# Ledger of designs, part 1: VH-VL binders against Probable inactive ribonuclease-like protein 13 (RNASE13)

Scores and structures below are computed, not measured.

Target 1, 136 residues: Probable inactive ribonuclease-like protein 13 (RNASE13), of Homo sapiens (Human) (q5gan3)
Amino acid sequence: MDIKMQIGSRNFYTLSIDYPRVNYPKGFRGYCNGLMSYMRGKMQNSDCPKIHYVIHAPWKAIQKFCKYSDSFCENYNEYCTLTQDSLPITVCSLSHQQPPTSCYYNSTLTNQKLYLLCSRKYEADPIGIAGLYSGI
Positions, changes and structure headers below are counted from each chain's first letter, unless a header gives other numbers; antibody chains aren't numbered by Kabat.
ipSAE, averaged over its two directions, is called F for ESMFold2-Fast, E for ESMFold2 and O for OpenDDE. V2 adds 0.75 times the mean of E and O to 0.25 times the DockQ between the complexes of E and O.
[cut] stands for letters that were removed.
The coordinates of atoms that the task and the answers printed are left out; those that the model quotes come from them. Centres of patches stay.

## First folded at step 5 (VH-VL)

Design f6
Fold by OpenDDE, look of step 7:
Structure f6 (fold): chain C 136 residues (1-136), chain A 124 residues (1-124), chain B 108 residues (1-108)
Amino acid sequence: as target 1 above (136 residues)
Amino acid sequence: QVQLVQSGSELKKPGASVKVSCKASGYTFTDYAMNWVRQAPGQGLEWMGWINTNTGKPTYAQGFTGRFVFSLDTSVSTASLQISSLKAEDTAVYYCARSDYLTYWGYYYGMDVWGQGTTVTVSS
Amino acid sequence: SYVLTQPPSVSVAPGKTARITCGGNNIGSDYVHWYQQKPGQAPVLVIYRDSNRPSGIPERFSGSNSGNTATLTISGVEAGDEADYYCQVWDSSSDHYVFGGGTKLTVL
């Protein structure tokens, strides 16, 4: 695995995996607000991303899905695969209401299959989430 | 300097074919997707689709399937648009434009580099 | 299908502020890009991801996006700003780039 992919995997783990799920008190800086603030700092980007997904499962449980990628996501120019199992996730979505702060997010807990981006076709690591599975 | 240079204007008869080329320079060709945009005279911009410059897989927008073919010559950093069975309504300026691939962290940044456009006129 | 609605034309006096809107269902959930096209020229990206300016684009150009409306704002309008302006969105549901109908900005 090249350095770029290693960095991608590391960033994905750092920014999109939270296991066990950390609970933050309700208040000024909630789970998503805090996470997204950290993310912006980590990525050195002041923009407010529209959406972010956090998976609450062990890394190994997620990594196994990238042992073989049966698809290629052209939009991302990366291999991708649909998880066979639903995973517990937090969806952080940017609020459309005028917030008191610059980046305010709503959080939704759900269990869904995911389209994972994988670093390569075989024996790869997850490097991102392409989206949620809308089917059964 | 990053730029896209397209082939020259074309005048064709109905039923003929045309191939518009778009040569990239100043950047790694395979790092960006290549889009094609059509603009009929006095009309707005219309996205025709894009091609993955790494895999060569084209994606065509609705209404641009069949007669429209995207292709690549990676060895010369060139993307091409071929239109077959030309019709009068195909008369337009055709643009190539690069766009970044979607990233989980940054989404899209739009089409930041455009060719100068190629005028294709279909007239009997 | 995703539809972006722009006013056909906007007129503004020099030195004043022009606002060009781009309407779309819940467009605030998407990143909007804006392009400037002068007659006989290729489009130029002037705003990306709602409110970011590419290098070389004057600070007079700004963008916002919330709810059902994205807005391109041009302060201190100059004669050279007269052009067609297009908004654009990547529609993730169809995997299509979608352009607005375009707005002709006339500097009076």
Scores: ipSAE 0.646, ipTM 0.880, lowest interface PAE 0.7, mean pLDDT 92
Fold by ESMFold2, look of step 7:
Structure f6 (fold): chain C 136 residues (1-136), chain A 124 residues (1-124), chain B 108 residues (1-108)
Amino acid sequence: as target 1 above (136 residues)
Amino acid sequence: QVQLVQSGSELKKPGASVKVSCKASGYTFTDYAMNWVRQAPGQGLEWMGWINTNTGKPTYAQGFTGRFVFSLDTSVSTASLQISSLKAEDTAVYYCARSDYLTYWGYYYGMDVWGQGTTVTVSS
Amino acid sequence: SYVLTQPPSVSVAPGKTARITCGGNNIGSDYVHWYQQKPGQAPVLVIYRDSNRPSGIPERFSGSNSGNTATLTISGVEAGDEADYYCQVWDSSSDHYVFGGGTKLTVL
């Protein structure tokens, strides 16, 4: 019964907030490959995540969205809120064009509202992103 | 020692009700969601839904939003499935199984611990 | 709803390698779990998140997932491996767990 630890607010800040957006002139082909390589090194024992969202806005502005959380997301067992403003976001999605040992990511920069997960445990701080607002 | 122990098998007539209990031990009950899975004779596994063990709020799969009720007694680490107005087609083995709650990272653990199953037989 | 397609049966000689497939549209974008169920018993998790083994599962069980196909591989198949095998995903578009139809592994 192997239980992995939940990711807390510190990990979310470190792994999902990049403001101002960092340029990665490394040999990793684009923003997401550089970022996700760094993230996997930081997390230790991490698989290739299938998808990862990076917000390019100041942390304190993001924290404010969770202060007045309006919903509880039962499948995550956390509070959640839809951001009232669109945010600049990079979507890193795992490419399946390469062998599984190659964590190659596609990058998409967009400006959208998103569903934040807000800690029921840690002062309502943001701890994750459940998804992007699709309008559907 | 993590275990899910289910109540004994039941023989029922159509129109009756049955309650299947699932008692958890060896872990913190509210750290995991509780799933219910049905397996009719000779058939595969069918997810019925799950219940959030912190809030008590159930989520039912399509086709299970009527006569099937999930409930909890957290004081004794027990989840229950009640089936009302039993039909012959409700004859099946019913399993409870725990799973992690979903996380932002998309790291899902499957159903890592299962109860032994409870056979409900509905005969006319 | 999202449907996972498994072959109804697979037959393999003892000591050889069994491969059980689970087909789904873009299933490589989901994490796949695999369960073994022997007759009269509850399912047992044998692979989680595509390729990870729970404690107590032999190394001859492995998994992969890319494109539209996930595969459970059992090398050095033994008579004790005869069982039904189910793949499973969490389908985020419907917020449902989905099981495949199951594959009966026979060791001839």
Scores: ipSAE 0.299, ipTM 0.773, lowest interface PAE 3.1, mean pLDDT 85

## First folded at step 6 (VH-VL; from f3 with heavy chain S31D D100S)

Design g2
Fold by OpenDDE, look of step 6:
Structure g2 (fold): chain C 136 residues (1-136), chain A 124 residues (1-124), chain B 108 residues (1-108)
Amino acid sequence: as target 1 above (136 residues)
Amino acid sequence: QVQLVQSGSELKKPGASVKVSCKASGYTFTDYAMNWVRQAPGQGLEWMGWINTNTGKPTYAQGFTGRFVFSLDTSVSTASLQISSLKAEDTAVYYCARSSYLSYWGYYHGMDVWGQGTTVTVSS
Amino acid sequence: SYVLTQPPSVSVAPGKTARITCGGNNIGSDYVHWYQQKPGQAPVLVIYRDSNRPSGIPERFSGSNSGNTATLTISGVEAGDEADYYCQVWDSSSNHYVFGGGTKLTVL
């Protein structure tokens, strides 16, 4: 893998994998608010994604889906694959409220199949999440 | 200095073909997708599609399939748009514009660098 | 089939604040980008992802997006701000970049 794809894979792991799912103390601002504030700080990025997916599964259980990608997601200009299994995920959705902080999120825990973006067509690593499987 | 420089104006007859080039400089060509945008006289901006500068895979918007071909020459950091079987309705300014690939946050940033545009006039 | 609706024209006096709207069904769930195009020139990105300014764009330019309306706000409007302004969104459903119809801003 080239350096760019390695960075993409590393960033995906850092930003999108939380296994096992971290637990915050009672009274905490919430899973997504805590996680996103940490990630924004770590990445030195002030961006607030409107939707962010966090997968609560081992890395090896996720990357196996990118061993072979028979599809290409044109809208993302990347190889992609649909996970054969449902994965436990937290969906962080940016709130439309105007809190004093730059990013405020609602959290939804669910189990769903994912469209993964893969670093290449074969023997690849996940580099992103295109979205949740909706049966379409 | 990041910039896109397009080829000069074209005057063609109906049925002819034209090839517009877009040369990138000041940045790594393959780090951004290249978009094509059409603007007919007095009209708004219309997205034609984009091409993956790494894989060469073109994606055409609805209405821009068949006669429109995106291509690359990565050795000279150049993207090209070819229009065949030109029609009068193809008369427009054509822009190339770079956009980021999917960010690690899962979104796009818009088109932050544009070429100066290439006027293509199709007239009998 | 994603449609972005802009007013055809907006007029504002120098020094005042101009607001250009971009309507779309649940547009608040998408990031909106804004472009400025002056006569005979290529478009220039002035706002990306609802409210971010590229380098070189003055602080007079700001953006917001919620519900069904995105808004480009230009405070302290100058004569040089007279231009066409286009909103844009990536529509994942159609896999298209979609532009609004454009708004002509006239400085009186």
Scores: ipSAE 0.061, ipTM 0.741, lowest interface PAE 3.1, mean pLDDT 90
Fold by ESMFold2, look of step 6:
Formats: structure tokens, sequence, C-alpha cells
Structure g2 (fold): chain C 136 residues (1-136), chain A 124 residues (1-124), chain B 108 residues (1-108)
């Protein structure tokens, strides 16, 4: 069994799926700031990631897209698929209005198709996102 | 422990071909992409492209889509660069360098291990 | 095509701080890698993903990236830091790696 695949899928479920979408009080630091701070701690990583996507759809629905993956993404060395329909997605992007070392994030809710990365190994579980479909 | 060892330097005439080999050791060859980088005399680094070591599919940078061929022999953990119809302008040092593939989760790193370089000189 | 602009040279006195810039339109949204190359040698990765040091790279090497400029900073510069330095990004629009033109660091 590939422990690397197991870890990647667990991280994706934990950090990239939020369904139903959690609502925060107005005074909360922001949807993305809390999530990205947790992500950095969990990953034991001092980086401030440039971008992170959170999908607001049931995990089983996301897994189903990878079941029917139809291409290989050479740049990632993983199978990938374009989702059939647009999904509600929060885009967490590193803010340019504050120092990058502050790790402060903007939060943007959108509906777009996306390119899922699907494990080359067992079960073809979702393990990441290669990007959003710009053609709508 | 992790290393890339390239074949020896070559002196060639215009119109000839050359094959530069790059043998990997100390790691799982198919876990990393293999890049080729050119450096002409007195000039900077120029990315020629990379090859996916699992699929064998090359990606060539603009300007390297013709006479340049990347190949693999995974049974001996070796990547190769073939240059055909050599021109004087092909005189350069050619490096192989491994890199991670792109990663959503930030396991991405640059070209962390380089070969020693192979000088190809095309005589006048 | 996506072009990374570096100054051709930077001079710095021993013990001072060198700053080497890498300019690109909205480069702050990309991850920048930095390489050191000494004469007759292969490049060595000194910074990856903007600000991370590989094992064995001294803490006096640091990096930053925001807006249109990435910067490699070398504090307490030593004679042994004299080298050419290259920035690099992955350009997703072309699916290519791109190197900057290089900066010769001179320690005088």
Amino acid sequence: as target 1 above (136 residues)
Amino acid sequence: QVQLVQSGSELKKPGASVKVSCKASGYTFTDYAMNWVRQAPGQGLEWMGWINTNTGKPTYAQGFTGRFVFSLDTSVSTASLQISSLKAEDTAVYYCARSSYLSYWGYYHGMDVWGQGTTVTVSS
Amino acid sequence: SYVLTQPPSVSVAPGKTARITCGGNNIGSDYVHWYQQKPGQAPVLVIYRDSNRPSGIPERFSGSNSGNTATLTISGVEAGDEADYYCQVWDSSSNHYVFGGGTKLTVL
C-alpha cells in the first residue's frame, strides 16, 4: 500500500472539502485565514501557500469524478479530470494588501469547473486540484 | 548518495549527431522528472525541456522542438539527450537535472540535483 | 513569452548584505527558485518556493517574493558567495520553466 497516496487523500478531504459550507461570524478573522493557518500547522510548513481551493460539495460526489478520470496530467504525474459541472468553490489567495509573511488571505466564493488530480494508485481518490476552468 | 552522472565531453563536426547520457543513482528514478538545461559559452541557463520518467513523454521548450530528442532507459535509470544535425550554435554545456513534478500540497521543489555537465563542442 | 529580468551584476563589500532582484509581471503569484553557479560548476539550488532553504544552505541566504519582484538576500556576504545567481519560475501559461538572465555577484 502506498502510504504517500493515503496521506494525500486524507489531507485533501480534511483541507479541501467543506460541505455544507461553514458560516463564520462577521468578526471572525476570515474563512481562509483560519483554514490556511491550520493547514500550515498540520503540514508542519513555514510556507504561506499562494492559493488554496475549498470545494463545497459532498465527498462522495467528488470521489465520483475521479472514478471517471479521462486524462493524465504529466506536469503533476497524476491522473486528472475536468469536472462535468461547475462546483461552489472558495478560493483562498495570499493577500497583496498586507506583507506576504503575515500569511493573510483573501476569500472569494465562485462557481467553476475544476481540474481534479486523481491518485495513480488505489481507488483513484481525489488528492488535489490542478486548477480552475477559465472558459466557464 | 543521490547523484546524476553524465557522459563525457564531445567534439563534433557540423552535421553530426551527439547523444548525452545522464545516469541516476540513489533514488527512485521514476519519482522525479528529468530536465535538460543548456548553457552556451559566456551565457546564462536555458531550459530545454523535461521528460516524464513514468510515461516517457517529453515536453520541449520553444526553440527545442526539432533537432533535440529526450529519451529514457528506465532499466538502467538513464535519461538521454540526442542532438542531430549539429550546428556551431549548439556548442554549449548540457546539464541534466532532476526536479519534483508540480504538487498541489507544496511538496514542490526546484531542480535540486544536477549532473556535472557535458561540454559539446561543434568544430568549424 | 514570460521574461524574468535580473540586473547583470551586483557588487557588495564583505560582511555586508547583497540583494539580487528578479522582476516579472505579477511574479508574486508564482513560486520562485534561486540557483547559485560558481565558475566551471553546475548550478546549486539555494532557495526554493520563494523563501525555503534546502538542507546545507546557510541561514544567511533568504528569499522574498511579492508584487512584481522576487529578491534573493545574502547577509554577511563572504568571498565564497561570489557567483552567478539565477531565478526561475514555472510559467503555467506556456508549461515551461523560465530562467532569469543571471546576476554576477562580486565581493569587493
Scores: ipSAE 0.549, ipTM 0.834, lowest interface PAE 1.2, mean pLDDT 87

## First folded at step 7 (VH-VL; from h1 with heavy chain S103D)

Design h3
Fold by ESMFold2, look of step 9:
Structure h3 (fold): chain C 136 residues (1-136), chain A 124 residues (1-124), chain B 108 residues (1-108)
Amino acid sequence: as target 1 above (136 residues)
Amino acid sequence: QVQLVQSGSELKKPGASVKVSCKASGYTFTDYAMNWVRQAPGQGLEWMGWINTNTGKPTYAQGFTGRFVFSLDTSVSTASLQISSLKAEDTAVYYCARSSYLDYWGYYHGMDVWGQGTTVTVSS
Amino acid sequence: SYVLTQPPSVSVAPGKTARITCGGNNIGSDYVHWYQQKPGQAPVLVIYRDSNRPSGIPERFSGSNSGNTATLTISGVEAGDEADYYCQVWDSSSDHYVFGGGTKLTVL
C-alpha cells in the first residue's frame, strides 16, 4: 500500500488546493503537466495518477461546505457533500494518446459543483474529492 | 498477524438456511470493507458484494439481492453471510475477503486478506 | 455489463517466463488486481493497482496494464507457481468488483 495516498486533510490541502491559481511558464504544455511534475517531485511520488482534481478557491471557503454534510459515501467510508456553489477547478487526466509511463496530462479548466469528502475523524475537514457533478 | 477465520463447512437440504461467519483479527475491523466471494465447484471467482464495516450498509452484486444477507457484529470483529431458501445452485465455497475503502486518488487496492473458505453443500 | 476475458490456460517450461492476459474495453484506464489460487486454497493477492506487489510476493511477479490488455508476468517460473490466476477490476459504472474467468497456469 502507498500510505501517503490515504485520505486525509494534509494530503488534500497539499495536493488539491491551488489558490490563487499558479501560472506556469509558457514552455509547459498545459497547467496539469507543470502541477503534476511539481507535486511528484515534492512528494517523491513516481506513480502517475489517472485523474486529479485541483480547486482554485480559498481553503476556508472549501472548509465551509463540509460543515453541513449529512451524507455518507460508503465507498470512501467518509462523510460527503455536494458543494452548494460551483468552484473553479482544473481536471488533470492522464493522456490516452501518450504512453502511460510518460505521465502526460490533459488539463481542463471548469467551474462545477464537487462531491467533497468530509472527515469523520477530523472535525469535518475536507479530505478529498469523490467526483464532479455534471447533471447532464 | 492479520487473518480472517471462517466457520466450518455445512451440509444443508434445499429450502434450509445457512449462516457463514468470518472473524477478523490483527487489525481494526471497521477500517476495512468486508467482501463475500462465491466459487461454485470447478468454477471461477464471483463477487457477491460487500458490507461497510463502519455503517453496516451492504452492497449486493446483481445476482445476490434476494436471498443473501450480509451482517456484522463489530463487538467481536465478525462479518456474516446468511443464505435463505437454499437451492442446489448455492453449492459452493464462500470466501470472505477484506479490502480497503477508496484511497485519496479514488482507487481500491484489491482484496489483500482472505478467509480459508466455507463449503456449503446443498443436497437433494 | 463489464467483462474481463482471460485465456483458459497457459503452459510454460520451468525457468521460463509466463504471461497471463486480461482483456477488457479500455482496461488501461482502470487499476487491475491479480490473484493466485492453488488447488483447495483461498486466493492470494499477488499484484494490486496494475504493478504493485504486496509484502511477501517475490519480484518474479510483475504486472502491466495499457490499452485493452493487462498482463501478469511471472519470470523464472517454478512448479510451485502452478495455480489458477484471476484478474479483477472495480467497475465504477456498476459499483461492483468484476473478476476475470481465470487462467490455469501449467508448468511443463
Scores: ipSAE 0.503, ipTM 0.802, lowest interface PAE 1.5, mean pLDDT 86
Fold by OpenDDE, look of step 9:
Structure h3 (fold): chain C 136 residues (1-136), chain A 124 residues (1-124), chain B 108 residues (1-108)
Amino acid sequence: as target 1 above (136 residues)
Amino acid sequence: QVQLVQSGSELKKPGASVKVSCKASGYTFTDYAMNWVRQAPGQGLEWMGWINTNTGKPTYAQGFTGRFVFSLDTSVSTASLQISSLKAEDTAVYYCARSSYLDYWGYYHGMDVWGQGTTVTVSS
Amino acid sequence: SYVLTQPPSVSVAPGKTARITCGGNNIGSDYVHWYQQKPGQAPVLVIYRDSNRPSGIPERFSGSNSGNTATLTISGVEAGDEADYYCQVWDSSSDHYVFGGGTKLTVL
């Protein structure tokens, strides 16, 4: 695996995997805001991503989906696969109203099949999420 | 310097075929998708589709299937557009333009480098 | 299909601020790109992903996108800014780039 793939997998694990899901007080709506703030800092990116997915499952449970990818997501220029099982995820969607210097997000917890991006065709690591099965 | 250089103007008769080339330089050809955009005289920009420069798979926009063929010659960093069975309504300037692939975080990018355009005139 | 709506024309006096809108259903959830095309020339990307300027594009050019409207703002308009401006979106549902109809900016 080349450096780019390693970095991609590492970043994906760091930024898109939260297992077990961090618990916040009831009514707290800062999960995505906090996560995305961390992400922006980590990536040194001032942009506010439109959407971000967080998977709440063990890494090994996610890796197994990238053992073989029979599809290629042309628009990502990466191999991709649909997860055989639904996974618990948090969907962070950018709010329509934004403060000047921050990114505010809405959080949705759900169980969905995912389109995963895989680092290669065989025995690969997840490196991204292309979208939800119900969406894309 | 990053640039796309297209082939020269074409004058064709209806029913003929034309092939427009787009040569890339100054960057890794396979790192960006190549788009084709049509602009009829006095009209707006119309996306025809794009080709994955790595896999060679073309994606055609609605209305640009059949007579339009995207192809590559990666050895010379060149993308090509072939139009067969030309019609008068195919008269337009055709642009090639590169665009980044979607990144892992869902960032979209526009077409940051354009060819100078190739005028194709179809006239009897 | 995704439809982007632009006003056909906008007129502005030199030194003033021009605003070109691009309407689309919930366009704020998408990234909007803007292109400038001067007569007889190829389009030039002036704003990408709503509000980012490519290298070489003056700070006079800015972009915003929220709700159902994206806006290209050109402050301190110069005669050289007279051109056609196109908004663009990648429609993920169809995997298509979609252009707006274009707006002719006239500098009075």
Scores: ipSAE 0.709, ipTM 0.889, lowest interface PAE 0.6, mean pLDDT 93

